# VH-VL binders against eRF1 methyltransferase catalytic subunit MTQ2 (MTQ2): the designs that were tried, part 18

Target 1, 221 residues: eRF1 methyltransferase catalytic subunit MTQ2 (MTQ2), of Saccharomyces cerevisiae (q03920)
Amino acid sequence: MLPTPYVKCDYDKVYEPAEDSFLILDCLEKEHDFLKQKFGNRLAIVCEIGSGSGIVTTFLMQNKIIPQENSIHLAVDINPWALEATLDTAKLNSCKSSFLEVIQADLNSSIRNNQVDVLIFNPPYVPAECVPDVPGSREEADQWLDLALLGGKDGMAITDKLLRQLEQILSPDGVAYILFCARNKPKEVIKRFVDTYKWNVKLIETRKAGWEVLSVYSFTR
Below, E stands for the ipSAE of ESMFold2; O stands for the ipSAE of OpenDDE; V2 stands for 0.75 times the mean of E and O plus 0.25 times the DockQ between their complexes.

## First folded at step 14 (VH-VL; framework fv_axatilimab)

Design x2 (from w3 with heavy chain Y32F F104Y, light chain R30K; at its last look DockQ between E and O 0.16; V2 from the best seeds 0.00; counts 0 for: pae E 9.3 > 2, placed apart)
Fold by ESMFold2, look of step 14:
Structure x2 (fold): chain C 221 residues (1-221), chain A 123 residues (1-123), chain B 107 residues (1-107)
Amino acid sequence: as target 1 above (221 residues)
Amino acid sequence: EVTLKESGPALVKPTQTLTLTCTFSGFSLSKFGMGVGWIRQPPGKALEWLANIYWDDDKYYNPSLKNRLTISKDTSKNQVVLTMTNMDPVDTATYYCARSYYRYWSGYPFDYWGQGTMVTVSS
Amino acid sequence: DIQMTQSPSSLSASVGDRVTITCLASQSIKSYLAWYQQKPGKAPKLLIYKASSLQSGVPSRFSGSGSGTDYTLTISSLQPEDFATYYCQQSYDTPLTFGGGTKVEIK
């Protein structure tokens, strides 16, 4: 089993690594041979949307899930505290030989060039009446945490936006890993997506975590 | 800052319905992961969970008491109400309301408790 | 239902002693376990959540450990204010269930 990164950040402002985070780490470990075989001999662009504490991006770099000489890591978050946390976590775990760039953006606004080879997205998946507003200032700490978790109706408001743009984000050989909870109704979402876009979607892992049931799916053309 | 307080009758006759109100301050049930639960403790005995209600109106009941319990909330008034039907002397206990905050996958811990209210069931 | 078996039911200890209390779940609860302290006539107080995470304001002499089915609360050096009854609670699945309690008494 591959080592889990140590995380250093202010959990009042940044989503603490949790069962959803650890499920994604386990999925990436499970997919390691596949990713190495697919991208190991060329430059790969690896993007995490919603990097939070930086635990997932750091796990990828620390354990060379895609070899560092062939990978460029982009960590995207709207929360400026999360971007700082991502850089700090990478430094804490000896990721000096990896290229990492952090980008403050809403979702994928800066990555629509069909160049992302590996996309990881742990969305705000919790059902709520609406998606929270983006905080008016950097210092509104508790609003940043709600934004990381609350995904509007059926918990799918943000994830649906990403799915509609996935073809413009991923390179032709690219793969996306997206997390769902059971209340998102992922089987219905995936059926609709496959009927519309003719992509391959594969369940990687399902895990019960407290009163949630989480799943991670891979998306390829 | 976070406080909860139970209110309701101290004495109930067998077969009557008990209604308890939890009034709280220092947090809102509109916030993700926020909930309130009810726990009772018969004199000299262990704690027993009764019911929880969460920000999204999800409700959970102890199945051994499910047909007797109803939990509801009024988020704007910072109140949670528990109703328990067909009271029996065995239900004599201290009743607590407590905050159940499920954030960062912490589980269902009860991090702040009211002082409790003793409810005696006798004729 | 997940049964929580707590032991011992009581113990006697002196100030400065190391005290260990155990809690056994009837099935894996994946570290979704809380520990509470209750003094006579008072409400329970959360000490530990998620098996090992210390609640804010709780002294560092309290620690939790364990995984799967086996969990432990440790008080490294017992203080006069620590004489109380301690409860574990699984928070993995409903119905939420508590252990039977451990009374820590002065001797």
Scores: ipSAE 0.006, ipTM 0.553, lowest interface PAE 9.3, mean pLDDT 86
Fold by OpenDDE, look of step 14:
Structure x2 (fold): chain C 221 residues (1-221), chain A 123 residues (1-123), chain B 107 residues (1-107)
Amino acid sequence: as target 1 above (221 residues)
Amino acid sequence: EVTLKESGPALVKPTQTLTLTCTFSGFSLSKFGMGVGWIRQPPGKALEWLANIYWDDDKYYNPSLKNRLTISKDTSKNQVVLTMTNMDPVDTATYYCARSYYRYWSGYPFDYWGQGTMVTVSS
Amino acid sequence: DIQMTQSPSSLSASVGDRVTITCLASQSIKSYLAWYQQKPGKAPKLLIYKASSLQSGVPSRFSGSGSGTDYTLTISSLQPEDFATYYCQQSYDTPLTFGGGTKVEIK
């Protein structure tokens, strides 16, 4: 079992690691050999959208899921507090800052096309009446937290947006790991990607956490 | 004003099927977060959850009774129906329907209850 | 299933007394706990949700606290209308489960 990073962040402003976060870590551990084999001999771009506390990005770096000297890590988040937390968490765990870039952006709006070799996405997947607005200031801590959680009517508003851009984001040999909850109806999404788009989609990990049944799938062309 | 009311037979014979209807007003099961659950209470005993149904037609059952329970909704009529098969005297209880209002930060509390209907299972 | 152990099963108190009821979950329920009041022949009434949030219209003398597996309902000053049976309920996981109840009787 690979070590879990120590996290340094204000949980009043940044999403606290939970079962979804840890499920992603387990997924990456399981996929470690695959990722090493595929990307270990070249410079790889690893991107986490919604880095939050930085626990996933730090886990990738700390454990050299992809050899650190051969990888650049991009941590993207719309929440400025999350960016700070990601940097702090990485530093706390002695990650080399030269291999980490934090970017304030909405999803992949700041990432060049077809460059990401490994994409990790822990979306706001919780069903809600509507997707929250982006706060106008840093001081609205509760609203920033809501953005990390709430994904609209079926919790897929943000996930769907990313999925539509997945081909544009990933390198030709790229892989994306995306988290779903049962209410997101992941099987329907997967069916579409497999049958219509002719992608390869694999279930990597699943876990029950109370009312939630969480799963992580890998997407490749 | 939110109201719920249970309707069904007061007396059921053993092995028969119980059908209960919850008619509600003041809210709609088409609205996000809205749900209705059934809870029963034997005389002088504690509350027992039976089943829930939500706006998106998601259904949950008590595993101990799952094979005997079916919950459904008619949104247009503001009704939720619970069926329970193979009734036994041990199933004698007051049956309540209640609104379960789902919000991520608050969970699934039952914030409004019907008055309950007593169901006796006897030969 | 998550078992909810409620204590005491019954207690006697006088008007004006501070009353405390405890609910213990068999595993962490992450504050997804509700408290209900039930009077004889009546349906339960929601008092508190998410362990400490007071339901609209409920008097401020009622309060909830706790985390993890341990939760408490407190009535700061018992009123005549508060003599009833109280139940805790977890909503962290299905099946939803209730405590055994606490009957608050007049001393």
Scores: ipSAE 0.531, ipTM 0.836, lowest interface PAE 1.4, mean pLDDT 94
ESMFold2 (binder alone), look of step 14: mean pLDDT 91; pTM 0.938

Design x3 (from w3 with heavy chain K31R S106K, light chain S91H; at its last look DockQ between E and O 0.44; V2 from the best seeds 0.00; counts 0 for: pae E 10.1 > 2)
Fold by OpenDDE, look of step 14:
Structure x3 (fold): chain C 221 residues (1-221), chain A 123 residues (1-123), chain B 107 residues (1-107)
Amino acid sequence: as target 1 above (221 residues)
Amino acid sequence: EVTLKESGPALVKPTQTLTLTCTFSGFSLSRYGMGVGWIRQPPGKALEWLANIYWDDDKYYNPSLKNRLTISKDTSKNQVVLTMTNMDPVDTATYYCARSYYRFWKGYPFDYWGQGTMVTVSS
Amino acid sequence: DIQMTQSPSSLSASVGDRVTITCLASQSIRSYLAWYQQKPGKAPKLLIYKASSLQSGVPSRFSGSGSGTDYTLTISSLQPEDFATYYCQQHYDTPLTFGGGTKVEIK
């Protein structure tokens, strides 16, 4: 078992690591050999969208999930507090800051096309009446937290947006790991990608967490 | 104003099936996040959750009673029905229906309750 | 199933007293804990949800605290209308489970 990073962040402002976060870590551990084989001999760009506390990005760096030491890690989050938390968490775990870049952005709006070799996405997947608006100030802590959680009618509003951009984001040989809850109806999403888009989609991990059944799928062309 | 009201027989014989209806107003199960649950309470004892149903027809049952319970909804009538088979004197209790609102990971507790209906199981 | 152990089962108090009721979960419920008030012959009334969130219309003298497995309901100054039975309930996982209740009686 690979070590879990120590987290340094204010949970009043940033999403606290939960079962979904830890499921992603387990997924990455499980996929370690695959990722080593695929990207071990070249420089890779690793991107986490919605880095939150930084636990996933730090896990990737600390454990060298991508074996190449000079691979670049991008941590993207719309929440400014999450960016700070990601940097702090990485530092706390002795990650080299020179290989980590934090970006304040809505999804991949600030990332160049077809560059990401490994994409990790823990979306706001909780069903809600609507997707919250981006707060007007940093001081609205609760609203920033809501952005990390609430995903619209079926919890797929943000995920769908990302999925539509997946081909544009990933490098030709890139892989994306995306988390779903049961209410997101992941099977329908997967069917679309497999049958219509002709992508390779694989279930990597699944776990029941209270009311939720969480799953992580990998997407490749 | 949100209101719920339980209806059904006050007396049931052993081995018979209990059918309870919850009629509500002030909200609709066609609305996102809305749910209704059933809870019972034997005289002088604690509360016991039985089942929940939500706007999207998602259903949850108490595993200890799952094989005996069926929950359904009629959105057009603002009704939720609970059936419980093979009733026994031990099932004597006040039965409540209550509203739950699913708006975050683990759901919202029961914020509005019916007055409850006493069901006695006796020969 | 998550077991909820509530204590004490009963207590006597006077108007104006600070009252504390505890609820222990058999496993972590991550603050998904609700408190209800029930008066004789009446349905339960929701007071607190998610461990510390006060339900709309509930007096501020009621408060909830706790995390992990340990939770507390506090009435800062007991009022005459507060004599009732109180129940905790976890809403973290199914089956939903309640504590055994705490009867608050007049001393």
Scores: ipSAE 0.341, ipTM 0.776, lowest interface PAE 2.4, mean pLDDT 92
Fold by ESMFold2, look of step 14:
Structure x3 (fold): chain C 221 residues (1-221), chain A 123 residues (1-123), chain B 107 residues (1-107)
Amino acid sequence: as target 1 above (221 residues)
Amino acid sequence: EVTLKESGPALVKPTQTLTLTCTFSGFSLSRYGMGVGWIRQPPGKALEWLANIYWDDDKYYNPSLKNRLTISKDTSKNQVVLTMTNMDPVDTATYYCARSYYRFWKGYPFDYWGQGTMVTVSS
Amino acid sequence: DIQMTQSPSSLSASVGDRVTITCLASQSIRSYLAWYQQKPGKAPKLLIYKASSLQSGVPSRFSGSGSGTDYTLTISSLQPEDFATYYCQQHYDTPLTFGGGTKVEIK
């Protein structure tokens, strides 16, 4: 329904928007009324971990999914090409750069302060024997794509790290949106997570995308 | 350089089980994202996909063949094996194996093909 | 099951002509489409993937375009070595399916 941002970046270095990206956009659009109810009376801190091309953060900003116009958007990625792409995509779609900050970090290493009101995470969810090494230089472009895709055992290595830190990341009223594929076994993951923590977890949408079934869940206290 | 080669019987009788082996070099199925698939082409007809197998042992089959297919791999030998049960004259075709890779959770198209092996099903 | 309808089934053209071949999917395949060239007695050769990305080593006279359900392969200036049958193939969902083929004859 809402316009999809125009994206321009080097897809040899940065994850190309795909069905997982579009499912997240659709979920955020469907969640617009909920987010308006929850954050409509104050500014919010919105963080996307693994911003990639910047399409998700730009969609939020362009369409004012977070209703207070001066809310701060943080885009986090370990891939320096992705940080550049995020800024370029936001600019291409006329988003104010003074309300967007990009941060080069692995996961959330610099944001553990219970300050994030909305967290979006499209993790490297593809199952693999291991997670690839972080490239030694920004010029090792092909290796950056492997980091965006490969999620280790069951595709959950990186996502499990984030889930263990979620209590430190979200503000008291915060919400996280996390994408899974069927091979991640999200129902089993959520059962273990809920058994360990007191979180409300809701399936927002599931979608068959080619050979995979994708799902987005919301996490609230 | 990437190469694939099909091997197996040229003639089978109806109801027999066909076993085809794809032997490849220049890549490994232990490498992230790598896969091999099987495609057949009856004489003068279009291509028909049969099955894919990937580095993580994920497998995909053409459902129209009523579960007649089994695909497996031996990574140490650089081989992929396809078996097809209950062969029928309609299954007469050239059988190809081909390389695919897995990026963005989808199988990509087949970038390197074997030469193909002709299998005739006749009494 | 996604049906791929390819047209024309055959065509004749002169060297230097611009040739177009179309492929229609029965539902959106979101640009997950490949084009192959097959010469008599040989295996198919990948030309185009993801609708418009040119495979390495393929001459630049080949190009692909389209989105959704409608896709086109274009040969901008037909050469004698382009005599072949061309197939489209969707790689969006299983079963992977091919078009019926287009035989290109050079006069």
Scores: ipSAE 0.005, ipTM 0.537, lowest interface PAE 10.1, mean pLDDT 85
ESMFold2 (binder alone), look of step 14: mean pLDDT 91; pTM 0.938

Design x4 (from w3 with heavy chain F104Y, light chain S91Y; at its last look DockQ between E and O 0.49; V2 from the best seeds 0.00; counts 0 for: pae E 6.9 > 2)
Fold by OpenDDE, look of step 14:
Structure x4 (fold): chain C 221 residues (1-221), chain A 123 residues (1-123), chain B 107 residues (1-107)
Amino acid sequence: as target 1 above (221 residues)
Amino acid sequence: EVTLKESGPALVKPTQTLTLTCTFSGFSLSKYGMGVGWIRQPPGKALEWLANIYWDDDKYYNPSLKNRLTISKDTSKNQVVLTMTNMDPVDTATYYCARSYYRYWSGYPFDYWGQGTMVTVSS
Amino acid sequence: DIQMTQSPSSLSASVGDRVTITCLASQSIRSYLAWYQQKPGKAPKLLIYKASSLQSGVPSRFSGSGSGTDYTLTISSLQPEDFATYYCQQYYDTPLTFGGGTKVEIK
């Protein structure tokens, strides 16, 4: 078992690592050999969208899921507090900051096309009446937290947005790891990607978390 | 003001089916997050959760009683109905309906309760 | 299923006393814990949710604390109207489960 990073962040402002976060870590551990083989011998771009506390990005760097000397890590989050938390968490765990870039952005809006080799996405997947608006100030802590959680009617509003951009984001050989909850109806999504788009989709990990069943799937062309 | 009220028979014979209706006001099960649950309490004993239903018709049952329980809603009437089959004297209890929410990882505690209705199972 | 072990089952106290009730979960419930007050012949009343959040309208003498598997309800200064039975309840996972209750009676 690979070590879990220590996290340094204000949980009033940033999403606290939970079962979904830890499931992603387990997924990456399982995929470690695959990722190392595929991307270990070249400069790879690793991108986490919604880095939150930085635990996933830090885990990737600390454990050299992709050899650090051959990788650039991008941590993207719309929450400014999450960016700070990601940097702090990385520093706390003695990660080399030269390999980490934090970016404040909505999804991949600031990332060039077809360059991400490894994409990790823990979306706001909780069903809600609507997707919350981006707060007008940094002081609205609760609103920033809601952005990390609430994903619209079926909890798929943000995930769907990313999925539509997945081909544009990933490098030709790129892989995306995306988390779903049961209410997101992941099987329907996977069916679409496999049958219609002719992508390769694989279930990597699944577990029950509270009232939900969480799963992580890998997407490749 | 949020209110809930249980209605149904006060006396049920063994092996018969109990049907309870919860009529509520002050909120709607058409609203996102809204839920209603049933809880029972035998005389002098602790509370036992039976079932929940939510705005999207998602249902949860106590596994120990799942095969005997059915929960449904009529949003237009602001009613939730619970049926329990094969009643036994051990099922004698005060039955409550209560409001809850679904939020994030889990549900929400029951913030509003009906007054409860006593159901006695006896031959 | 998550079992909730509540202690004590009963206690005697006087007005003005500090009262503490404990609830132990068989596994972590991550603060998804509620406390209820129930008086004879009445429905339970929600006091605390999310382990430490005070429900609207509940006096400040009531407080909740705890994390993981261990939780406590505290009444800082018992009032005459506080003599009742108290229940903890987890709502982290289904089935929803309650503690066995704690009867707070007059000494």
Scores: ipSAE 0.357, ipTM 0.765, lowest interface PAE 2.1, mean pLDDT 92
Fold by ESMFold2, look of step 14:
Structure x4 (fold): chain C 221 residues (1-221), chain A 123 residues (1-123), chain B 107 residues (1-107)
Amino acid sequence: as target 1 above (221 residues)
Amino acid sequence: EVTLKESGPALVKPTQTLTLTCTFSGFSLSKYGMGVGWIRQPPGKALEWLANIYWDDDKYYNPSLKNRLTISKDTSKNQVVLTMTNMDPVDTATYYCARSYYRYWSGYPFDYWGQGTMVTVSS
Amino acid sequence: DIQMTQSPSSLSASVGDRVTITCLASQSIRSYLAWYQQKPGKAPKLLIYKASSLQSGVPSRFSGSGSGTDYTLTISSLQPEDFATYYCQQYYDTPLTFGGGTKVEIK
């Protein structure tokens, strides 16, 4: 079993690693051989959208899940505290910062160019009346946490936006790993997606985590 | 300032349905993460969880009470209502409502409690 | 269902003593553990959440530790106002379950 990165950041401002984070780590470990076979002989571009504390990106780098050492890791978050936490977490676990770039962006606004080989997205999946506004200042800490968690109607507002753009984000051989909770109704979402786009979608792992049932799916052409 | 208050009958006859209302202020069940739960404590005994309801209308019940419980909310009135059917003398207890905040896959423990209301089931 | 076994059921201690009470879960609860204080005739008060995080306004003499199935509440220097019954509660899974309580009495 691969070691979990040490994380130390201000959890009043940044989403604390939790059961969803650990499920993603386990899925990436399970997918290690697949990713090695697919990307083992070339440099890859790896992108995490919603990097939060940086635990997932750091896990990938620390354990060489993407085997070529000079592969580029992009960590995207709208929350400036999350970007700082991601850099700190990578440093705390001795990851080379020259192969990690943090990007402050809303979702995917800077990455729609068919260059991402591995995409990881732990979305704000919690159902809510609406998606919160982006805070007006860095110092509104509880608003940043709400933004990490609240996904609007059925918890799918942000995830549906990403799914509609997935064809423009992934490279021809790219793979995306996206997390859902049971309240997102992932089987229904996936049926609509594959009816529209003719992609392969595979359940990697499902897990009861306290009061939630979480699942991670891979998306390939 | 967060406050919760329980209201309902102090005496109930066996087989009757108990209806308890929790009226609260200082928070709203429209806000993400907010919830209210019910806990009871028989005289001199430990606490027993009954039910929780959250902002998104998710509901959780203690299964040992075999579908005797119904929880609902009226967000506009800042109220949560618990009904418990087929009351028995063993259900004599102090009943509390309390705030729970949803975070990290579960409801957080109860951070604000009402004063409690004693309900006696007499035969 | 996750059972919580709390020990001791009661203890007597002097002001200034270090007090330790233990809570054992029947399966791993992954630090989803709370501690409450309840004084006679009053509602419980939350002291500790997530096994070791101190609730706002709780004196720093209270601390929590543990992981997996084994958890501990420590009062580093007992004060007269700490006479109470203490409960642990798991919130990893429903049904939410409480320990049987530990009554702390002043010698």
Scores: ipSAE 0.028, ipTM 0.612, lowest interface PAE 6.9, mean pLDDT 86
ESMFold2 (binder alone), look of step 14: mean pLDDT 92; pTM 0.943

